# VH-VL binders against Large ribosomal subunit protein uL10m (mRpL10), part 47

Target 1, 224 residues: Large ribosomal subunit protein uL10m (mRpL10), of Drosophila melanogaster (Fruit fly) (q9vpl3)
Amino acid sequence: RGKINIQRPKAPHYERARVVAVTQPKYPELPKAKSCFKTRAERTQQQQENPYNEIIAREVRNWLDHSRLVAFFHLSSITADDIFRVRVQLHKQNLHLKSYGSKIIEQAVKNTRYEAIVPLFHSNHCIVFSPDPEKTAALLRIVRRVPQMVLLGGIVEETMLSRNQLVAYAQMPGLHAVQAQLVQTLSQAPGHLIQQLQAHQNSFVQVLDVHAKNQMNEETPKST

## First folded at step 5 (VH-VL)

Design x30 (from x1 with light chain K55N; framework fv_anetumab)
Fold by ESMFold2-Fast, scan of step 5:
Structure x30 (fold): chain C 224 residues (1-224), chain A 120 residues (1-120), chain B 111 residues (1-111)
Amino acid sequence: as target 1 above (224 residues)
Amino acid sequence: QVELVQSGAEVKKPGESLKISCKGSGYSFSEYWIGWVRQAPGKGLEWMGIIDPSDSDTRYSPSFQGQVTISADKSISTAYLQWSSLKASDTAMYYCARTLYDSSGHFDYWGQGTLVTVSS
Amino acid sequence: DIALTQPASVSGSPGQSITISCTGTSSDVGSYNLVSWYQQHPGKAPKLMIYEVSNRPSGVSNRFSGSKSGNTASLTISGLQAEDEADYYCSSYAGSNTYWVFGGGTKLTVL
C-alpha cells in the first residue's frame, strides 16, 4: 500500500478553508422555482449525476474524520458581513466555520457513525470544525457574542454531546480534569488509608492507559 | 510579497531593558498571529509566545511566561518582544514568524532574525 | 519530554534518499496531525518545508515528503543535492496549555 491513507482521506488544508471563507460565493438563485416533489428515483438520479455534491460531501466527511471537535449551530438571520467577521475570529483559533446544504451533509454522513446529526440540519445551520478539542472553551467565548448562532450540540473525541454537555466540557481545564474526576470515582473502599492511596494511584494509571488506548482506537475508525 | 522585517542586532549588559521589533508587510497584519522563536548559539529552535495584533491577545510558552512581554501595534503592522531586565542567558537569535491560528502547528513566513548579545 | 527527539546528524551522498525521524508523545505528535519541518542554512532564518505532516508549501521541491506513524513523524529527502545540506527541525502542536514544541534539530551532511 502507498503512504496515502486510502480509507481515511487527508483533512482539508486550513489555508484552503481560509480562502473559501474570504471568497464566499454569491448565493445561487434560480429564475424559476423547480417542482416541489420528486420521486425517490429522480432524487437519486440527480444526486448521482451531480459531481459537485460528491466533491463537497467528500470534503465534509474529511472534516468530520479529522476533527476532534465539531460543533453544530442553528443560524438565525445574520448579515454576510457579520458572519464573515465571526469566521475570521474563529479562524485565528483554528476553528473552521462551514455551511453545507442538508442533502450534502446527509450524503456525507450516511452509513457512518455521524448519521444521527442529520436532523440538526433541516433548518438554517452551520458547523465549526477543529483538530483541537481544547478549543471548545475558545469557541464558546466567541459565539457567546453572536446571538444569531445557537449551539445545538457537538462531537468531541468522537463522542456525541448535547448542548449542556458541551458547555460542561468547555469548563473543564482539559484532560487533567477528566483524569481527576475518574480518580475520585474509582475507589471508595473502606480499607487502610495507605492501601486506598496506593489503589487510587494504580487505578489512575490503569484508567489513563485504557482511556488513551480507547481514544487512539476511536481516532482511526475503519471504513465500511 | 509577504515580508517580516526585524530590528537590528543589540548588545546589552545584564539588568538592562530591551525592546525589539518585527514589521509585517505585503499582507493584512491583523489576520495572522505573530510568534517569537528563540535560538541560543549552537542550539535549536524554541517558541516563546504569539500575539494576535487585532486584539493584543497573547499566548506564552510555559518557559517564557513572566520573563518577556509580547505586544503589537496594528496601526503600524509591528509586533514587539520586550525584556524588563536582561540576563546573560538571553543571548540568542530571536526570530519573528507568522501563523494563521494559535493552534496552526506551523509558521509560514519568518523574519531575518535579531541577534541579542548580553554580556558584561 | 520537553522537546521532540531527532537524531543529531544524518549523512547521505548526492542522488540518494535520507530520512529524518521526529519522536514525540501521545500528547503532541501522536494526538495532532500538526507536524511541520523547517530547513535552516547557516546564518539564515528557518524555511517551512512541510506542514500538517505531509503538505508542501508552494516552491518547495517534491523531493521533500513527510509522514507520520504513531508518535513518530518522518521527513524524507529523495534525490539528495548539495544545497540540501542544512539543519532540519521538526515541530508539533502540543495542546492549548503548551502550544508548540520543537525538535532538537538534525544536521544533514551531503558527502
Scores: ipSAE 0.013, ipTM 0.546, lowest interface PAE 7.7, mean pLDDT 77
Fold by OpenDDE, second read of step 6:
Structure x30 (fold): chain C 224 residues (1-224), chain A 120 residues (1-120), chain B 111 residues (1-111)
Amino acid sequence: as target 1 above (224 residues)
Amino acid sequence: QVELVQSGAEVKKPGESLKISCKGSGYSFSEYWIGWVRQAPGKGLEWMGIIDPSDSDTRYSPSFQGQVTISADKSISTAYLQWSSLKASDTAMYYCARTLYDSSGHFDYWGQGTLVTVSS
Amino acid sequence: DIALTQPASVSGSPGQSITISCTGTSSDVGSYNLVSWYQQHPGKAPKLMIYEVSNRPSGVSNRFSGSKSGNTASLTISGLQAEDEADYYCSSYAGSNTYWVFGGGTKLTVL
């Protein structure tokens, strides 16, 4: 029983060799996963071109375009549980808390009117969206109780506001209240003006009346 | 300039009630929380609690919950710390302090302190 | 009671750099970047030196710096001066119930 030389197997008979050659499964060359040799820069660039990122960026744009209130927050390390709690509270007020990567935000706002917000997203951040600008006060009330959330600024009715401006805005009486006050003030203005204009005339008439009375008293001859 | 001015030193007996005050000036009082910190003689700082003057939302340390009452009157820019019944162990310096922002525990401005002495 | 642990005392010579540690737990210092440092001179109110682990308020010397690793926050004072002799307290958000805690304090002596 000849020792099967495992190191140099005898070439099979010509016919067998032909059959073996034809029946050898041609395994498609596994695409050399070019991905393993991509530089960090190339990976970052590919991540930028990720169709998924484009979808998310579009979502962000949609939120920005349909929101009348947008607030930007820095997160100073917050747990998932804490975020969830805040999200629930905000949701009850029709406020929507979202978190996106800085790159996604950059992509989303590139060449748009919102490009000015990019500098706000240097660290961990979240965004709160609302269709109702009247919810600004409610938003601030909720987030002020969360020390992990720091208000950076926001957009209200297409106007970018600083933190202080947002706080001031939240303290303003509602538009209707302000309008009512304005109408009241305007309605009172003509009355006051008329009163002021008439005050001098009335004073003059009073002085003349007193003078006339004094003259009449002097002309009454003492009938001896 | 931001300033917190506290009420003067108090000498009390055990069982007496006490209310001390902290008046803020130089800033919008309702936009910042006010906290209270206790420091017993020769001891460290103890966080007692904070209050939002705008709506009187108050947060206490577990150690001080039910032991003291923190309140605020935004109309006169004043925060208060009060005891219903003082104990000898309440002898300490009490500081009020403003938060740097919102409900943070970063106190950027401090009052001068109020010394409370409780003795028989 | 959640307590932050500080060394009781540290000392250094003028011009040296010293570090004060503040050790909490994974539920406070370890979870949040909400650590503050205060300086207190005898008979005076505390002064905020560092907030949010590493930020300096306006008017605080750049000799003071803060860092955090794991459950330990650190205050570093470079170029130690005689005026730096004081008690130093760390503070951190405690997590549950929105309350804060102080460390036990560290007495810094300038030799």
Scores: ipSAE 0.528, ipTM 0.782, lowest interface PAE 1.3, mean pLDDT 86

Design x31 (from x1 with light chain L34Y K55D; framework fv_anetumab)
Fold by ESMFold2-Fast, scan of step 5:
Structure x31 (fold): chain C 224 residues (1-224), chain A 120 residues (1-120), chain B 111 residues (1-111)
Amino acid sequence: as target 1 above (224 residues)
Amino acid sequence: QVELVQSGAEVKKPGESLKISCKGSGYSFSEYWIGWVRQAPGKGLEWMGIIDPSDSDTRYSPSFQGQVTISADKSISTAYLQWSSLKASDTAMYYCARTLYDSSGHFDYWGQGTLVTVSS
Amino acid sequence: DIALTQPASVSGSPGQSITISCTGTSSDVGSYNYVSWYQQHPGKAPKLMIYEVSDRPSGVSNRFSGSKSGNTASLTISGLQAEDEADYYCSSYAGSNTYWVFGGGTKLTVL
């Protein structure tokens, strides 16, 4: 097979190598242009990029439509080994860590109910998907040990939630009906969620700037 | 070649403690959950609990919470099922099996089983 | 004590098709696409036949198929063979409060 799963994504079974494959989607390898001329090579490359981007965008839409839990993270510098360990831990909880380029996400959600999430992906990011909203608590426990991943917000039962609302949701035990009602109680308008997530990002940047300035000030000799 | 090998049959008296084992080989042990399934003589399968060997995170069936302890030692690729005080009703075949993630519950490879007999 | 409901027995002749039902509630079979089926021969460990409702592991005959409608999952065995005679168990995820539950089992007899 080796094809990208554009239906509701499922984990491969039985083999460790397949765990890696499902946590990191394998994209189709596009045939390379055989022309050596600039204009012809450019035209062929543009043609090849179009079908690739649409296939990945469809995969993103499928994940969004068929996942009852979607969490958005800012992702700081992290080694391949460290992110692999996180993916394995998440996968054991039926949580699927994915990374997509911002333009592909924009293409996937344009003209859909999820269009409001686009501003979240202007910096380095990743997304965690799950069919089970009860896994929110497990997600936050795992991510708490990964300082490079900063929770921005998410979608639970098709309702957009801020970081604080997701944390509150994770602390509530519940039945499916009760969980749906709690999500409605915690929910905010998409514009409000995006504003909250942008404020969080700005606060994080300000903390880093203050830390850098404090490091410089601590090294400066005291003046009389 | 994935294999789960369980410890041998046990014959115990009520009130005695017991710890049985399940050793995995042929795969990365800490990347899979290990579950325990009970089958009383002539009866069906009952899920008891699972453990993540990488951090010893454990999930128990409500029927078995507090009755048994599940543990694992990832350095020797072995999971354990333990009783502090056995009862005659604990007489059963006990299987270990691996699963990829804790919500799916599909066990792809199974141990051969450990028969535990508790009688006076 | 939560258990999924299966018929105690089912029978068929070689070449026929049989279906085994597995009925749960809206909190398990009805809510999740995590239904598995296991085959157990006398004195042997169970073998995974179907997972996630309808997916089949490598090495399992395409004569075995799974489906789900509402709170009921079904295992269908087509072209029945003598070697299919065994006990069959269904299992479902039942949420993070309960985790997994098994059915009572169905004895398949090939006549």
Scores: ipSAE 0.054, ipTM 0.582, lowest interface PAE 6.6, mean pLDDT 79
Fold by OpenDDE, second read of step 6:
Structure x31 (fold): chain C 224 residues (1-224), chain A 120 residues (1-120), chain B 111 residues (1-111)
Amino acid sequence: as target 1 above (224 residues)
Amino acid sequence: QVELVQSGAEVKKPGESLKISCKGSGYSFSEYWIGWVRQAPGKGLEWMGIIDPSDSDTRYSPSFQGQVTISADKSISTAYLQWSSLKASDTAMYYCARTLYDSSGHFDYWGQGTLVTVSS
Amino acid sequence: DIALTQPASVSGSPGQSITISCTGTSSDVGSYNYVSWYQQHPGKAPKLMIYEVSDRPSGVSNRFSGSKSGNTASLTISGLQAEDEADYYCSSYAGSNTYWVFGGGTKLTVL
């Protein structure tokens, strides 16, 4: 039994090597803490970044991290009054409509899992946040009445969804409802099968009984 | 229990700066907007503005735009109203109030009020 | 300046019903269902009595009701009691710049 050379493991078969290479989690190289070598000029330029923007960016990040439902919208020629109306309706459903500058969004999502959303924010936009992913249907119902709000996509349960995927998600019965339906269906299936099997047997027995009775009646000679 | 506690009465001279505070407790401060309402002696209520403490989104009445600054520090659950230069006409009772929901302008809880007196 | 118009004063006897009107324009009260009513006793902070034209907060008596017709919102107090003597203010969304306005206030006297 050849001693497994732990120091020089034999290169895996090329196919396995390929699979291992593809499945190796590409850990993003931790950005080399360029922070230590920032020149005084770079620090000063960073300090000139409006501390206020940093605060807002942090808030945006907090919303993203604490929301299980996030929806992104383009705003087309919407008035402040229209936004207000929609905001009120959304809030009644525990949906929070926010609007941020593109720069703030960029800063907020930089080097995060949300970086992919940056291209969505080139124009007038708003974001709707919710802690409840089940409110997706309610959200879509409300915004359908607002033609100035165009759904671009969203994040549900940490998964980025396209517009179409988000619409599809909203049409799905809740997980609990689906589970309940499944349990009901599973619980009814054996009963229905048994009933159907028994129904056929009972019908057959009835037909046989009728046939037997008819034969007995034909064999009784009319004693004349 | 939801409570808004405002800073004490202020006596100032014209031209002086002033910042008064409103501290919220008994609820999640960042989830509700806070507004300010002015009431001059013997006069009616005046809607000044509201702020979302979560992102500092602020809405002013046109009458108060540029006249006052509304701000909030959510870390200490406190909203502020400030003047750079007070006028005698700023003499009033100032109330902070929590919005019922979002920027709806319905105020469900109120502070006790801060009396500001500006006299030469 | 968008101003809501209220009567300066209203009076009634105990047990009676009284109505306070709040008249705006087609761009504020007439366009939105965002009207509130506040009660203020002397030396006290205002109290929300009605919101969104007709809804009551928890703890507010069912004697207080709100309605709207056209550009006029109304607060009705039924079964008037001595404790109802106060100033009443209406408030509404102004229809622009997402700000709100108050009415001039109505002094209610219980006779």
Scores: ipSAE 0.012, ipTM 0.496, lowest interface PAE 8.7, mean pLDDT 84

Design x32 (from x1 with heavy chain H106Y; framework fv_anetumab)
Fold by ESMFold2-Fast, scan of step 5:
Structure x32 (fold): chain C 224 residues (1-224), chain A 120 residues (1-120), chain B 111 residues (1-111)
Amino acid sequence: as target 1 above (224 residues)
Amino acid sequence: QVELVQSGAEVKKPGESLKISCKGSGYSFSEYWIGWVRQAPGKGLEWMGIIDPSDSDTRYSPSFQGQVTISADKSISTAYLQWSSLKASDTAMYYCARTLYDSSGYFDYWGQGTLVTVSS
Amino acid sequence: DIALTQPASVSGSPGQSITISCTGTSSDVGSYNLVSWYQQHPGKAPKLMIYEVSKRPSGVSNRFSGSKSGNTASLTISGLQAEDEADYYCSSYAGSNTYWVFGGGTKLTVL
């Protein structure tokens, strides 16, 4: 039913209450029928001044620290009903689908071993967390039926894996075999693995750009 | 200092309702889940369930789901364990305990316990 | 039902070391590094001694240590003292279908 905080450290409620009070929308007086454009710099400054981002970034770090399985996906347009069904199926397997803004993810992984994954999140994305790496097979079985979710890669036992390595991990019959595979993976330069993950995302983003342009062209004619 | 203070001992008859309490102090109550653990006389510890006071989200042990209700009131830093109809088999010491999140795997602070005796 | 298996009793003399085992399955102890140990003296609430397999809370003696191999976690108490005489319980996270499970408890007798 979408209850999903089972592997998340409890965020401080006192601090949350304070942040909510500070960030709670004031209903300002109407802009007198005038729309004011904000520059990119002004929008960026407003986002940077939001203290709520640090609280959510801490939540993301807690998910990363306490999850033995983290899978990164590109997420195409999907209806609320469809994503809800996916969340329900994943939750039954102790798999937690989360979506965070790229700025929050960047803050969460800044100055950590995971900073190199930031480029994966320059487009629409979602992350699946689980304390149970044995659930990788169940994860891939579920998302195989969701064409809007495309696997980019992941982290298993704090080790970055490409899409192909994560698929191979899912096919292993037990944890003993995984140890040997991870040792082999670690013998390669970490930069090579990161480059593979980035190249995969770039190739996929190019395909999505074509798809997005086709969707925009299709939607434009409907404007009156 | 962190402290969990439980309500006093209860003596009840079968069929009666009961609600016992656990009040947290010395920390931000809503930042931690509160769990309930049962210990029948001369027996071991049994986890019953836990609650997140921030949103009243609950998790129950399969053995206790439907048998008890766990609730919390974050405004007074108190969690509750409730029975609609007590049975003699409910006679036990009931502990509340604090945990960081529902999958943390440990309880760091415990209440002193509430003895519930159900007899005719 | 008790999901984790502990010996009913263990004994040692002052100054000795003893080990208490806690055996689960691949779905709890074997899958998660989320094993905790509690000490309970007669008439008192349990006290956390070890969490996350091997970590000690502030105020717990370094004579207490924890480890795990496969589906079995172990609590080791070195330099046994009379005040260590108590019941010891293990617990583990057991996945989102079950959450927590406890062991049956082990009575430690000193001397």
Scores: ipSAE 0.000, ipTM 0.426, lowest interface PAE 15.4, mean pLDDT 76

Design x33 (from x1 with heavy chain R59E; framework fv_anetumab)
Fold by ESMFold2-Fast, scan of step 5:
Structure x33 (fold): chain C 224 residues (1-224), chain A 120 residues (1-120), chain B 111 residues (1-111)
Amino acid sequence: as target 1 above (224 residues)
Amino acid sequence: QVELVQSGAEVKKPGESLKISCKGSGYSFSEYWIGWVRQAPGKGLEWMGIIDPSDSDTEYSPSFQGQVTISADKSISTAYLQWSSLKASDTAMYYCARTLYDSSGHFDYWGQGTLVTVSS
Amino acid sequence: DIALTQPASVSGSPGQSITISCTGTSSDVGSYNLVSWYQQHPGKAPKLMIYEVSKRPSGVSNRFSGSKSGNTASLTISGLQAEDEADYYCSSYAGSNTYWVFGGGTKLTVL
């Protein structure tokens, strides 16, 4: 108190900060992001903490249980300072950015209707939770300014939605029963959602490849 | 030890302005939202609004939007509830309380209350 | 007027168990597992007894328990004691447009 410090986002909703701090691997002072990226060694350390994996998996289940909005993101390289700023913006809208190892997510969703999401977390990822599905528009508004975060899909009102379905949901005003019916109309089988998300990932790679080739081939003058 | 200490009882006339306070101690003040809850004599609890002291971001109950102003000064760990013009129906006990998020669903520590009496 | 519905009063004898109900809608109690219960003795500030439907803060007796089914949350007090005589209020998160709503309160009498 009384000391100048950098503003931090508020603590997680769930009362397991002490256990989480003890069980989570400590990140060294590196130029890479600390929140959504896990090195192979750090993921292995989480698995080696097997007695606590159940506790962390329980935390993930609690987030899923309390959240009517869950959004899944692919995360590219981002600095700790930049991800912190995103966390602050999200927190103001009651949106909670979390990162968990793939093993922990698998244990959390095993034998639940959400088991189909596991393949999404084999790459760098993060998840945003909120108890309020009407915050979907605010979420997408914030994330559109963060090119390192790419929306893969989400869960709204316990219904799994693709990226495009979640964007469509966000564009509609909060109209209680109408929004609930829209979610049901937009819902798809888990297999179909996974296929859509995998296709999007492949398309994104192709777009990056084309962009890289265009940048390398700059031959024609573009100014007059 | 977490504690919220509120200012003393107030007796005012209709049309007067008033600002009451809630001082937090024993924790990092900016890490928690401060909410205000009203209790009219012999009645139940009514949530009025909350503030994030770290940036003074506020959220108001629909019933109290535009009727009161909530503010905070994090340098002295104090939150405020303010009326520009009091009315007799503002007579109530006012509590401040701490919550982790605007959606946490609960207030874990409460102030002792400030009784505001508005009469002619 | 979006207040949660509680019985005005309940009563019990020392050693018995009682249950207080809290009924909301699908947009509050039915949608979120964010139900809290507060105990208020005359002339005192409310005290958090239960949060997130069924969790107890440190220092709250294990005689107090919470549950939820559909749009109705319940507070159960086992082994009633004289000091349990108080007003009990439920509260629920009700979405980003409303945030919180409180119940009307229940007066518990121990005779």
Scores: ipSAE 0.006, ipTM 0.437, lowest interface PAE 13.6, mean pLDDT 76

Design x35 (from x1 with heavy chain S104Y; framework fv_anetumab)
Fold by ESMFold2-Fast, scan of step 5:
Structure x35 (fold): chain C 224 residues (1-224), chain A 120 residues (1-120), chain B 111 residues (1-111)
Amino acid sequence: as target 1 above (224 residues)
Amino acid sequence: QVELVQSGAEVKKPGESLKISCKGSGYSFSEYWIGWVRQAPGKGLEWMGIIDPSDSDTRYSPSFQGQVTISADKSISTAYLQWSSLKASDTAMYYCARTLYDSYGHFDYWGQGTLVTVSS
Amino acid sequence: DIALTQPASVSGSPGQSITISCTGTSSDVGSYNLVSWYQQHPGKAPKLMIYEVSKRPSGVSNRFSGSKSGNTASLTISGLQAEDEADYYCSSYAGSNTYWVFGGGTKLTVL
């Protein structure tokens, strides 16, 4: 038998507490003892300015190796609460939003087929990883409501795709073979994708403008 | 060094509740998901569900959703599998195992198993 | 219910090679490079032998190898030994609605 006390601080609402728990970044951390042991046991040493950077770079490589969907975003100024809510929505769809420093990303992808993506990360950025490429449509639906996140491109089934190609992939009706065929026909070398993104900054701004206008039009219901 | 130790064998009657445990040691418990795998006598392995001890987030197999509850207490490095009302068909060996990722993991270390027998 | 098809039994003589198949669909084995193999001796817990189709954990003999072609994953055991006699289970990631599925298991008899 309790009393209602409006002055008494209480634990967050269960849904909020659960949201906080769910939305805490789920970084798979290697156990410290095991990580230190493996680092010392390494046959060939990687000389790093900061040994911590190699641990995180290894995490990034693991995400790239295990993800069949990787999407790259430019990230404009966004509040901690807003990015937290986006992370929750993405996590429910098995989409994992990660932010890494440009130096870490460069270290992770050097001497790999992904090295060409480094220039994408010289400004504010984030990456979404998923083992499930079928979640591309769900990703784009969620991000459509987040104007601070601007899709730059991605990797699907180890194939580099531009923004428009990734959008086309998401719109394909759901035979996995048909989606794989689209990826093959739309695919381009990673360097070519980077070139297109860097060369056409004006088209990038235009895409943002069209998207904003489309969202405004969607807010007004159809007239009967 | 890494070890998962499960609670002892249980003999129960239909309709009774039961909670079995799996204690992790030799690693950071909150860094790994704990999964539960069922094996009926003379049958194969069935994945039941998995829990992240850091936030108690759960994933269940469609076959076991609503039939069992998985929980964890990270302060004592222990995960649990619970039934509100046991059936004779719940007679099985139950294994816990750890994995690094919820969506595409493999189970690298396994507990010794807990035999649950449900009979009248 | 089992989602992946394995032969119920396989047999071989010491020193020979055997292969155990694990057949799924385009939505699991065919889609993901996330196939694992587990060895189970009678009365004991399963032990991870292969993960991510072809990778071996520390401490697993190089006599065990894994591969995948289309919707079928295979576990090959070379130089067969008496201690290899066990049940073998395959497992695959099957998408974010199902997560993991197991095969029905294969009993390996060493003659």
Scores: ipSAE 0.007, ipTM 0.443, lowest interface PAE 14.6, mean pLDDT 76

